# Ledger of designs, part 196: VHH binders against o26223

Target 1, 191 residues: o26223
Amino acid sequence: MKLLWTSQHIKVTVHIDGKVSKMDVLEAIKTRRSIRKYQDREVPEELIDKILDAAMCGPSAVDERPWHFIVVRNREMLEKIPEVHPYGAMVKDAPVAIIVCCDSSLEKIPGFWVQDCSIASQNILLAAHSLGLGAVWTGVYPLEDRVEGIRRLFSIPEHVIPFSVIPLGYPAENPGTRDLFDPDRIHLEKW
Short names: E, the ipSAE of ESMFold2; O, the ipSAE of OpenDDE; V2, 0.75 times the mean of E and O plus 0.25 times the DockQ between their complexes.

## First folded at step 12 (VHH)

Design y23 (framework vhh_8pnl_2)
Fold by OpenDDE, second read of step 13:
Structure y23 (fold): chain B 191 residues (1-191), chain A 120 residues (1-120)
Amino acid sequence: as target 1 above (191 residues)
Amino acid sequence: QGQLVESGGGLVQPGGSLRLSCADAGFTFSRYDMAWYRQAPGKERELVARISRGGSTNYADFVKGRFTISRDNAKSTLYLQMNSLKPEDTAMYYCARDAFESYIDSFDYWGQGTRVTVSA
């Protein structure tokens, strides 16, 4: 049984058996939107695995791969996240969230972990979208209150830094397409 | 948090016209794509029209050239000129900012809506 999800002009086919028709990379990038409303529907573990696989395929500084992922399905924990993340209200409505973290002990070069975790987070968003899911990046780092809130909530060790919370689910909204190209941001050869 | 305020709704006969306005007082209006949505009773909210920061427009299929979305950045105001209105266009119309990509802050990007009723 094929489930067709349409975001205006984009059709995503999701198979019940976990098999999905994937978008090409440019389509995924151009059509991805933050999704903050979700269906009352569980996300198969197979899709989460695919998303996490994608998350770990990004480059990192000197291949340090400092990222860790907390997969949260527990309803109580999902409902608590908004208490420590003021802009994470949608997390309570998602069937699952991924918390991207950095293990600082894995850093080979200090400071590049932010880029590494950003790449991982973006790959999660793109992968989710390509699989017919909706997701949104909710920033945790570098806001201290959010970092510590998530740390306490999930008992994250001091050397591990929560970076982002990404709720995921089957989308219950269609925000449409965007036109974000801005030629004024392009400089040729010099500023 | 900036507030969007819609106006211009009302009762009109089929074939009539309305002009909706949305005042954006909360943010730099010119920095955001804007959109009109509508929600009819018992139906899901749907996109009507979108206008980019640069002025590019996109319309839902049901518009069929009847509506025109525009913006005045100097006035921080979004407009929807609605012509050739049909009973099927009866809905609450909402103005929205395209603030969907913020991963740091989330804002209230919806107005309270203005009601459009098309009836003979």
Scores: ipSAE 0.008, ipTM 0.268, lowest interface PAE 9.2, mean pLDDT 85
Fold by ESMFold2-Fast, scan of step 12:
Structure y23 (fold): chain B 191 residues (1-191), chain A 120 residues (1-120)
Amino acid sequence: as target 1 above (191 residues)
Amino acid sequence: QGQLVESGGGLVQPGGSLRLSCADAGFTFSRYDMAWYRQAPGKERELVARISRGGSTNYADFVKGRFTISRDNAKSTLYLQMNSLKPEDTAMYYCARDAFESYIDSFDYWGQGTRVTVSA
């Protein structure tokens, strides 16, 4: 009846449960920090699915959505990432990592896949934070050696470009807050 | 070519104190969050302490209560007061504009650092 009808909508479902996110969007954006230290705890598959759903909801140039994702949980594979990504040492200590990739065959407008994959990467970081996890974006593209190293390690085809490696887990550090608002960078009406 | 120059490192006995300084030759020191990082032999660079543009401080657990970060915007200088030094504090110490949120790491954006050796 009434309860079954109301449970069909996400807003009504939230009201029925009396459970809501403790962090609004602006708070999530302002309090998200890079996390490189993780608890020795498994991240449930359901949370990874929610994070990837959020990643795919970003804007994309002419809606090309060229992103593909590799989810890495295998400890031996995570331990090999620092060998091809020298500043990715924290990845070996993470319970899971997501590799954001561009399938160039899906590209409709040259070069905008970089923005598309950047948007997906940032959405992963924000979604992870909103779910009580910590994550860090470790750069791969445009560093040629890292691109080719990650491609070889994960058997990525030549038409697919690894963009970023994002380890994530339950945070084992708290880097504190930032004060970044700089009015000198805001110009009204013109420069 | 680098804007940040670290100094004040040296040899000290366990329990001793050192004061590190970082001079910024650039014009924008007061606009940035600043940090001290260290790299111990055979380890990755790690955040030691940070100070926001507004003066708020944050410390790694392993130095909390022993180290104090401060800044002098008029002199464009960052400081790290290190008390109750331990052999485990032996490292090269680097001053940086707070790059903790960097999605790319590069040693090229760090100064030469200043070496701290705690005798044991």
Scores: ipSAE 0.511, ipTM 0.780, lowest interface PAE 1.1, mean pLDDT 84

Design y24 (framework vhh_8pnl_2)
Fold by ESMFold2-Fast, scan of step 12:
Structure y24 (fold): chain B 191 residues (1-191), chain A 120 residues (1-120)
Amino acid sequence: as target 1 above (191 residues)
Amino acid sequence: QGQLVESGGGLVQPGGSLRLSCADAGFTFSRYDMAWYRQAPGKERELVARIDTGGSTNYADFVKGRFTISRDNAKSTLYLQMNSLKPEDTAMYYCARDAFESYIDSFDYWGQGTRVTVSA
């Protein structure tokens, strides 16, 4: 069975779908936190579509854009993820998760798909935050047991590599403020 | 950076109190978020409480109002004050440099743990 992508944007009412974030880019980057507790509230398909659009807008090596995404809303499937991902316990409580995958047949230059999928994963986190959602990146690649567990669970073909599992929802926690700027890590003109 | 060393665990009656300590010999303790985790026999590890570099705290629902996390940057020490202890609080308690923003969990920064038993 091949999963049919059923998420669609509605072009009929283009003037209606004008939802914008009031958060600027620097604010979004600085205030985004990992969120592992979610309200018991569904995330609209329209917001998932916006997040995936943002994910696909990242740069990639030689513009190879190797990413594919699996959107998981089925509660039984979400409940099985912690069995193959030991630090993914929060996924079973999320209304939806996105699995970021690399289709190796799209790879134009060896090894750079890891950076490509990292960029896509971070864009998902930032886009979710900008839309009032919370999300967390749970790592899959390069841990072989997690890669094979997720592959088996979602019938992912051998040439496709699951990279990350990102549960998301409306946040039910506020982890607080961070001050991470460290000038000792900045070197001017030479190391 | 230094090894994390937990202490202060023990046997107490329901309703009792304990104060756990975690000493970090690392010279940059003040720059790291810190957390307490616990693991009961046959259960997965659970986050109990966290404290960031700015002093903001977050608690698991099952300890909120009973436990207080705090830090002393001058002593490079993390604390967990546990009040109104219940039998279900029985677990091995671990401190860790807080990997809350980790996209992959690691045990690189965990201590050896200290055991808390709440029994009548």
Scores: ipSAE 0.472, ipTM 0.777, lowest interface PAE 1.2, mean pLDDT 84

Design y25 (framework vhh_8pnl_2; at its last look DockQ between E and O 0.38; V2 from the best seeds 0.00; counts 0 for: pae O 3.0 > 2, unsure alone 60.7 < 65, grease 24.8 > 24.2)
Fold by ESMFold2-Fast, scan of step 12:
Structure y25 (fold): chain B 191 residues (1-191), chain A 120 residues (1-120)
Amino acid sequence: as target 1 above (191 residues)
Amino acid sequence: QGQLVESGGGLVQPGGSLRLSCADAGFTFRSYDMAWYRQAPGKERELVARITTGGSTNYADFVKGRFTISRDNAKSTLYLQMNSLKPEDTAMYYCARDAFESYIDSFDYWGQGTRVTVSA
């Protein structure tokens, strides 16, 4: 886990904002919102490592764990994502993005990698929120033009499928809370 | 499951006020985050204000302190109270069911709009 970022010949010590509020799991789930506006502030490598550790802890079909992750910090590359992902316009303004991929060579049961990568994507969103960051899931699969655009842009092999692009950073917006509990969607014993 | 119908627009002088309404005939109004957008001639649509199912509100910087979004779930109606109107507020105003949590393209459902003109 690197605590220092090195660019060219300079060392940058990451300045952590110092305010860490412990959020329980239920609170994190209920208060997580999609965030598309970010502060002009870098995210420490240690926080990305924690997020990816959490992402890999999700369940998967037959424990196949088919996920691979690309961490994109390069500004030129982030600025090219909207060219192949129209819904990803906010990605160019994020300090970092994670691309969730399926390595089909790790797939043990056909088709369940979609659920596996969905679980990993949601875990990234929840982990980011719990660490004081904001993130948004921008869909790639199953839109073939987006899949191939992202593949070409990041030199992704043909046996690897890009699933989602998740920009993240310190939030510069607060969408507020939602009240989504609907008891009419709960059926006791039978439909 | 419902048609969004905007009303309340009109011609007003700078400094005036208008109250926009958006009626949703659907039974599910209470279950959706709602938003007001606007589109000025020759411009793209932009978010004006958002209100969640939990009552939290967000405003674009250019309307903060002047506009107030509110909802009445019993009447299935969304409101936008517009005060201290400026010529720059001239636009078609649209209400929408807000798909802010969508992980793909926006699936906001739009009404036909109500026109606001701020001039002498």
Scores: ipSAE 0.603, ipTM 0.781, lowest interface PAE 1.1, mean pLDDT 86
Fold by OpenDDE, second read of step 13:
Structure y25 (fold): chain B 191 residues (1-191), chain A 120 residues (1-120)
Amino acid sequence: as target 1 above (191 residues)
Amino acid sequence: QGQLVESGGGLVQPGGSLRLSCADAGFTFRSYDMAWYRQAPGKERELVARITTGGSTNYADFVKGRFTISRDNAKSTLYLQMNSLKPEDTAMYYCARDAFESYIDSFDYWGQGTRVTVSA
């Protein structure tokens, strides 16, 4: 286990040899940050599988599980994503990206797919972080231009809606941690 | 969208001190990473210091311990304590708010700046 101490004393556990140190779930949530800079290092397929497994473990409306995932490693495709996704500039620098989609034909209750895909996306981020990877959620839906851009680029059927693009890689930055607790957002018994 | 208003700039002698303030009229100050930038005449704008919502700080190399960035979330105010000022620190200083954890767009909000002049 090589502990890379970044100048900000963020303990990045680099899992050497596939042994993923278990990160506490609260720790994962509290210490996760968007990562937009990546090392020139490939992400093992095993890690992607673990991330996708996590992505599929969240709840969904009436357990509809409408999510699909496009795993993108092709450099040409990664480089094209920023052309249709203005907030996706970092994707071109990532070794891999996951596109979270909804198959609307699997939706049992209309509208809840957004929550379903959000849960899946967040689980991707948390899982990635727990595995020593950096990731960022780049929103696609409900921005029409981005939805259509990603749809065309990846030949996504009309009944499938691209929701988010999540580039992943070994982090090349340390944005630090945030304390976002706000007691003013907590109401007891009533508003 | 909150307005950032910088203050505290002025003329100071080399070796002197200034304390810059940035008031954020927005309601979400505590949720944002904040930064100070500066721009000297004929130069590009450069980062001086950054502070996250969690209080983590980062400084440019030229700061060398002379400046301290801090924040008061209750007052929605960002500070830059500047000690041991040098003529090369002469610049317009800007406060910025960064939506670093946004999943749709990353926006930097800038104030109008406050001028710092270090001269004998």
Scores: ipSAE 0.326, ipTM 0.678, lowest interface PAE 1.0, mean pLDDT 88
Fold by ESMFold2, look of step 14:
Structure y25 (fold): chain B 191 residues (1-191), chain A 120 residues (1-120)
Amino acid sequence: as target 1 above (191 residues)
Amino acid sequence: QGQLVESGGGLVQPGGSLRLSCADAGFTFRSYDMAWYRQAPGKERELVARITTGGSTNYADFVKGRFTISRDNAKSTLYLQMNSLKPEDTAMYYCARDAFESYIDSFDYWGQGTRVTVSA
């Protein structure tokens, strides 16, 4: 184990069998920004594997894990997404996108899949950020025209519900630092 | 939801200056990233500048160096200092709560606008 200390910032680097953690989880959560401009640079398959591994680590209702993921790298398909998803314009400029879906045949308690897929989607954003990538969640569900458009475009069967489209790539923008803590949102013991 | 009210527009000669203001009647002004947009007649709305709750700023390529966005959280007011104005800057200017982190990418949170006219 290797522990590093400085008077300016406290950082802990932990070596377990040669692996090193690169970013503190609180730092990742606080610094993640939506990224809609990407470098003309491919994202290695290995990074996508790590991101999807992280996506599947989230909790789900009764551990149902209803999620499926479509990885889209084909340029022609990426360019068609904005035709059926009007607020997904940046997807055409991304080297890759991940479509988060619910397979309703995996539901064990009806109706909780939205929370389940939201958890997976947020994990994708955080994992991408921790790997030096930028991503943005573009909403599909519950907007019926977007759901049906994405389903048609990717031949998604009727029992599978597209939830979100997440383009990602190496960032070509820096939206900057935010200060979001608001004590008025915190209630002790009661409203 | 607070109401956004822009002011400070007017008629100015090329090379002149104006300062636009935007008052936010909401109690949570400090919690929002803010932006200025503009729309010239017959053209689409375009971003001019953004400022985050943390004070970070971004400018469209066409205005960087001439305009400065700023905010005063104590007064719940957003500003755009516009210097070296050109006829091409003639437009209606809109204050907006910046929905940059929205996952549905809506910009429906803007005011009525203030007109800037730059004429020789």
Scores: ipSAE 0.531, ipTM 0.756, lowest interface PAE 1.6, mean pLDDT 87
ESMFold2 (binder alone), look of step 14: mean pLDDT 76; pTM 0.778
OpenDDE, look of step 14: ipSAE 0.036; ipTM 0.475

Design y26 (framework vhh_8pnl_2)
Fold by OpenDDE, second read of step 13:
Structure y26 (fold): chain B 191 residues (1-191), chain A 120 residues (1-120)
Amino acid sequence: as target 1 above (191 residues)
Amino acid sequence: QGQLVESGGGLVQPGGSLRLSCADAGFRFSRYDMAWYRQAPGKERELVARITTGGSTNYADFVKGRFTISRDNAKSTLYLQMNSLKPEDTAMYYCARDAFESYIDSFDYWGQGTRVTVSA
């Protein structure tokens, strides 16, 4: 039996046995939307593993791969995240969240970790979407209050910097499709 | 921050029609999802209709096919065609920009609203 979730002009087929139809990469990119409402349904660990695998496949500065991931399923902890992350209100309703962090001690070239963690975060979003899940990037860094809030909440050491909180779940909303192509942002040969 | 200016409200009889307009003076109208909200006296503000940058539309359950949201990006204008109006539709109607894909904060920009009164 297939569960079909129809977003406006987007069909995501999820098999009850955990098999998900794979999206083309361009399709995943173009059709991905932030999802902030989730079904009361657990996300299988297998899917999280796939997502994290994808998260670790991106490039990084000098291939440092400074990222760490905290997988949060504990209901109490999920409910506490909004207290320190105002934009993370939806986290309390998600069955799981991934906190993307940087171990700064792994940096060989300072500052590029932001790009590295961004790449990892985006891959999480794309992978989630391709697997029939909804997710949203909630920025933590560089907002100091959010960084320190998440740090304290999860006892993150000082040399590790929380970067983003990404709640995930089966979608319970349909935000529709977007068209964001802007030729005015394209410059040929020179500005 | 672009200013949203709603217009087109007024007094109409039940079964009547109105067309609301929202002019966006901002430079990025086409980049935002847009929505109409309404607020009746003593009630919470509620979503009426939403339209994405891609033209996808969503309507509240009470609309039941009576309203149509549309946009003209060239004119930076959002529209709400309201047909078969009911007394229950009496409210202040607001236009909003929605930064739905923001990863830091959700920014909703609201106009001043236009009043719709449906009365016999």
Scores: ipSAE 0.318, ipTM 0.669, lowest interface PAE 1.0, mean pLDDT 88
Fold by ESMFold2-Fast, scan of step 12:
Parts: C-alpha cells; structure tokens; sequence
Structure y26 (fold): chain B 191 residues (1-191), chain A 120 residues (1-120)
C-alpha cells in the first residue's frame, strides 16, 4: 500500500509493505552510531513524523505511554540548548532536535516512566538511522540542573519531566563500525 | 575497569615526529573502542583520534593527514603516530576508552598523560 503526503513544494510517499527502509533491524541496531556533525540540510517533516511514530511504538509499563515530544527547528532555540546542557554543544549545529518528555499525569506505575522514555529515545535513534539520518542521545534526566534548564528554556510545566535531547540531521561524519560482541558477558543457565 | 599508561612524549622541533604509546595494564583492551585526547595549557580536553574495535578510525580536522592512530590487540597497546608536528600540537596527550556512544558526560579512565612540546 502507498500513502501519499503532499507538502507545499514536495510529495512524500510511504510504502506500507516496508519498501521505504532497506536496512534490516539487526543491521540498524549494530550499525547505528552517535552522530554529532550534520549537513546543512533540512530534515523533511514527514521523516520526523515517521521517527515519532516509531518512538511511540515501544513497550510501556502497564501501557502508560507517558511520553511527549517537543520538536525544535528554530535556530535561535537550538543555539540556546548548549547554555543549559553542557553535553549538548552539537545541538546548535543540528537542523532539528527532539526533546523526549514524561507527562507524570499519565503515570500508572511509579518510576517506570524512565524505562518508557529510554525506550522511546532508543527508538528515535534507530528510526533516524534507518531513514538515513544521524542522531545522538544527550542525557537530561536525572541531572537536576539540566532538567530545570531545559524545562525553563522550553516552558515545560512542572508535571512534565524532560528526559533527553536528541539532535538529528543528515550525517556529516562516519564514526565507522564497532565489534561489541563479548561472550564473557553471556552466562548459560545460571550466573 | 582499566589502567592505561601513556608514553612517548617529548620535545621536538616543528616538522618533527613522535610516536605515542598507551599500554593497557588492567582490562580487556580488544573489547573497547579507544581514543587519544589532548589538553593544551588553558584549554579543555579535546578529541584527537579514535579507533574502534571494528578497525575504523576517525580524526579531528586539525590532525587529519598528519596523525595516525593504530592498535595492537595482542600487545594491548594503542599508538598515535604524529608527523609534521606544529607548535599548536603542544599539549598533554591522554589515551582513554572511547566514550563516543555515551549519552552523558564521560567517566572514562584517564592516565597521567604524556607531554608533547613542539618548539624550536
């Protein structure tokens, strides 16, 4: 099946049969790298929509799905993120950033929102990679100075907790491949 | 965990060469991505070069074409070959486990470093 979205000057086509993504899941997981250098290219809104759709498809404790997302494209706002997030220096050079948040009013079981937002963050990284983009997770929670800095900068209400800031764009670096398989970390039947 | 010991620094004339070594005394070297960082007087530490467990290398723009990072897994040793040295390369050089995939500030092991001075 084919879904067609018509933007002001472009058309985006999504194939429901999976023909849009050429990377299998294992390849995506194993080849995803943090990307902190981006091309001066706009990321189409339709790709951001696909990434956020994937982000919301993760498992969630008692299906509470407490995640909310702020999509930041405004250059002046992106340039202010490093002022409140020391690890986020690369964000000023990204065309887009996604802020993953927890709406605590949606929490059904205490504390599991951290796992839920971690899952959403990782899905954003994998989805971006599968679509030819690069991204990096920059940690916010549980560092209180970063939580409050991001909250203040983006007018986030007190019942909402900023969890991560994920800049993304077309990659301008290639960190290469890793071999991370360590059989010494695998215990058969017992510890 | 790990214990990394840097060596090979010294005083060299502009245009000269040095080879830095980093010996792994305490952990499974072959399982970790490795990096060289440097810190010039009055500046923050900056990445110089990375090498992955998969053999891929990356370099900071200011050393591309002049420096070469390599590893010897059998000897648990990381190397940085520095050619065409400039006064701007003067710094303490540190090896570390590469924290490139970190989503928070690095808490990697750092050695004492090895000093490189480039002057006439």
Amino acid sequence: as target 1 above (191 residues)
Amino acid sequence: QGQLVESGGGLVQPGGSLRLSCADAGFRFSRYDMAWYRQAPGKERELVARITTGGSTNYADFVKGRFTISRDNAKSTLYLQMNSLKPEDTAMYYCARDAFESYIDSFDYWGQGTRVTVSA
Scores: ipSAE 0.600, ipTM 0.782, lowest interface PAE 1.2, mean pLDDT 86

Design y27 (framework vhh_8pnl_2; at its last look DockQ between E and O 0.59; V2 from the best seeds 0.00; counts 0 for: unsure alone 61.5 < 65, grease 29.5 > 24.2, SAP .696 > .668)
Fold by ESMFold2-Fast, scan of step 12:
Structure y27 (fold): chain B 191 residues (1-191), chain A 120 residues (1-120)
Amino acid sequence: as target 1 above (191 residues)
Amino acid sequence: QGQLVESGGGLVQPGGSLRLSCADAGFTFKRYDMAWYRQAPGKERELVARITTGGSTNYADFVKGRFTISRDNAKSTLYLQMNSLKPEDTAMYYCARDAFESYIDSFDYWGQGTRVTVSA
């Protein structure tokens, strides 16, 4: 039926577009929350590719872009992460995790790779949120025990520094909205 | 220690009610997400309820429909209204500033706790 077909077609298009709320950049930044509980549901490779593309688009000191990424989907490997990263207990329950690394051989100025990898990590969180996924940044650098533990688990060479472990999945929790605007932290013209 | 002070615990019969309070001595209460945790005998601490600075609430499945978390920023006080109490709710209840968005470790500032005992 032509009318019924047209209605169903429009409904399918709206359903696809409305599967996850489209949000502007400010909304995405303000509503992103750390997510540590995930649905037992696979994250498509195409979404991971989009997230990593976004991660590489951040500003970088002298454009050194020292970041490398390890994508971990192997359940056995994900289950070993909490053994070397106590804060990463939720990683074993995630369908995938991204390890953000610095290749120190790409570093053009000392120390700015930390800012570069922080920017990449935040872009991963925002991109995941915009695509209807949940993620959490679990810190590795500068905790020496975690850096060396992750290095050993993933056969990371000595000139590469693991910076963060970011589990990702479809969210199974909703922590809600925060109101964080504090005008006492804004100074006009002078301190 | 001493900055978060819990009160309102006690002994109650199954089906009874208690209202827990947590007073923050600092004037910064309004800037923090807050949570209630509990620790039952022989168990680790578990999240009971959270409330954000924006007023959004989140509850553990085992208390949904029975407990209500709320805050009064003018009084720097967090509340937990506990209805239809069960023996399984017996625990020490702790107030905490919620470090849920921490990217290193979850550092929660804990009070001394208030004991809730639900007797059969």
Scores: ipSAE 0.599, ipTM 0.781, lowest interface PAE 1.1, mean pLDDT 86
Fold by OpenDDE, look of step 14:
Structure y27 (fold): chain B 191 residues (1-191), chain A 120 residues (1-120)
Amino acid sequence: as target 1 above (191 residues)
Amino acid sequence: QGQLVESGGGLVQPGGSLRLSCADAGFTFKRYDMAWYRQAPGKERELVARITTGGSTNYADFVKGRFTISRDNAKSTLYLQMNSLKPEDTAMYYCARDAFESYIDSFDYWGQGTRVTVSA
């Protein structure tokens, strides 16, 4: 078992067969952080495939699964994303980004696609983290300027709505762990 | 939302020390990651140090072990102990509630700042 140090921030155990060991789901949830700094290192296609597989495994309204994913590796396109997405400044430094979109033509019941794409986006973040990658959710929808910016940049049809941009890479920062449990937010049987 | 109030800044000689404080009048201090930023004249604001709700700390590269960020949740106060100060540390120092995990533009709540001047 080789311990891969991703900039001393995340220990990834790699098996001899080259497979990355996955952390358990609770560990992934508890330790996940947004990562906005990345190493100058490419992300293998295999890992992207695993992440996208995870993205498609979440529930959706009436199982409509309206999501589409644009995988962006082109350096020029990555560098253009911040021009239309101000909160996406880190995207230019990432080796890859996933744009989560909704195809409205796939909706059986309108309006639930936000939940559906949110679930997909969160699964991307968790999967990435469990695989030793860092990622961050940069919101596109419902900010109209960002939606249209991303739409134009990637020639996204009108019936497809860009929802989030998620840059990914090997982490070059460690934001630390949080303690977010709040018992005051838990109500038993009644408010 | 409570006001952040920084204090502890001043004039010090190179090699000197200061301890900055940030009082959070808000009731939810413990629920936020906190950070110190600084802005020197003519420069962009930059992160100095961050401390999470879990107590994990992160420092800018220029800190090099000279500064220590800490928090007292009971007092709703953030601290920055600054040792071995250098002239290049001269800046306005700001305390911020850090929305590091925001998926939209950071709602960093900033105080008014406290000025640190390091000069011989």
Scores: ipSAE 0.465, ipTM 0.747, lowest interface PAE 0.7, mean pLDDT 89
Fold by ESMFold2, look of step 14:
Structure y27 (fold): chain B 191 residues (1-191), chain A 120 residues (1-120)
Amino acid sequence: as target 1 above (191 residues)
Amino acid sequence: QGQLVESGGGLVQPGGSLRLSCADAGFTFKRYDMAWYRQAPGKERELVARITTGGSTNYADFVKGRFTISRDNAKSTLYLQMNSLKPEDTAMYYCARDAFESYIDSFDYWGQGTRVTVSA
């Protein structure tokens, strides 16, 4: 007997031609905007893999790399996020979200995990943008009611701290350009 | 700490025009994206238009080309030119700092608003 599902469970490692980003890094940093409206279009797993690879390339305190990522595509779960994380209301409309977490058992220097997870979170935003996607960082930590709500919803253990929820998808809005350079913030040699 | 003060509202007939102004006494006006919101009786406050520090503008769908947002950084003033006004535009209009890039809920920086009434 040959079941249809046997052929569908073949794991494939495929070289992804033609998905190389052409965006200059300074352009990516300057043009990235928070995107809260998404096309009704799936995000391929290959792009999520590239985004998470980029997230893990950031520096961390003493190379502790305390981050873990939860990839959420299930509609029921995405729709529940706003019930425990009201600042993440747009997550229900996204095809996918990434939850950035800290595993405190990997922490080597107390208190630097916030910087570590912030670096990973920003790298997710920039990588998504470079791949033609839009994303937004919605803060969870240090809001303890949000931390506990997300932890319960996704069965996150007590030693793991949800830091941010980042919905992403193909953008359905363009917030425009900004001019943010401010010479008054620059101090030469001393304050 | 500056306070946003709206002006220029009033009573107008359908098809008429108004120009709203929002003065900001702070020295930092030019450093922020700005927005206009409105709130009609019994409805939630909604975005009307926004303008970035780089001059890019976005409008709510209901505007349909009738309103123009602009800013004068030298005078620390935000404007909303409202043309072809309809009774549905009747609302209290507020200017605000646009916190679109905030990754948490931002503190609201609204004034008392200026009332626009378009006769039925």
Scores: ipSAE 0.527, ipTM 0.757, lowest interface PAE 1.6, mean pLDDT 87
OpenDDE, second read of step 13: ipSAE 0.401; ipTM 0.734
ESMFold2 (binder alone), look of step 14: mean pLDDT 77; pTM 0.780

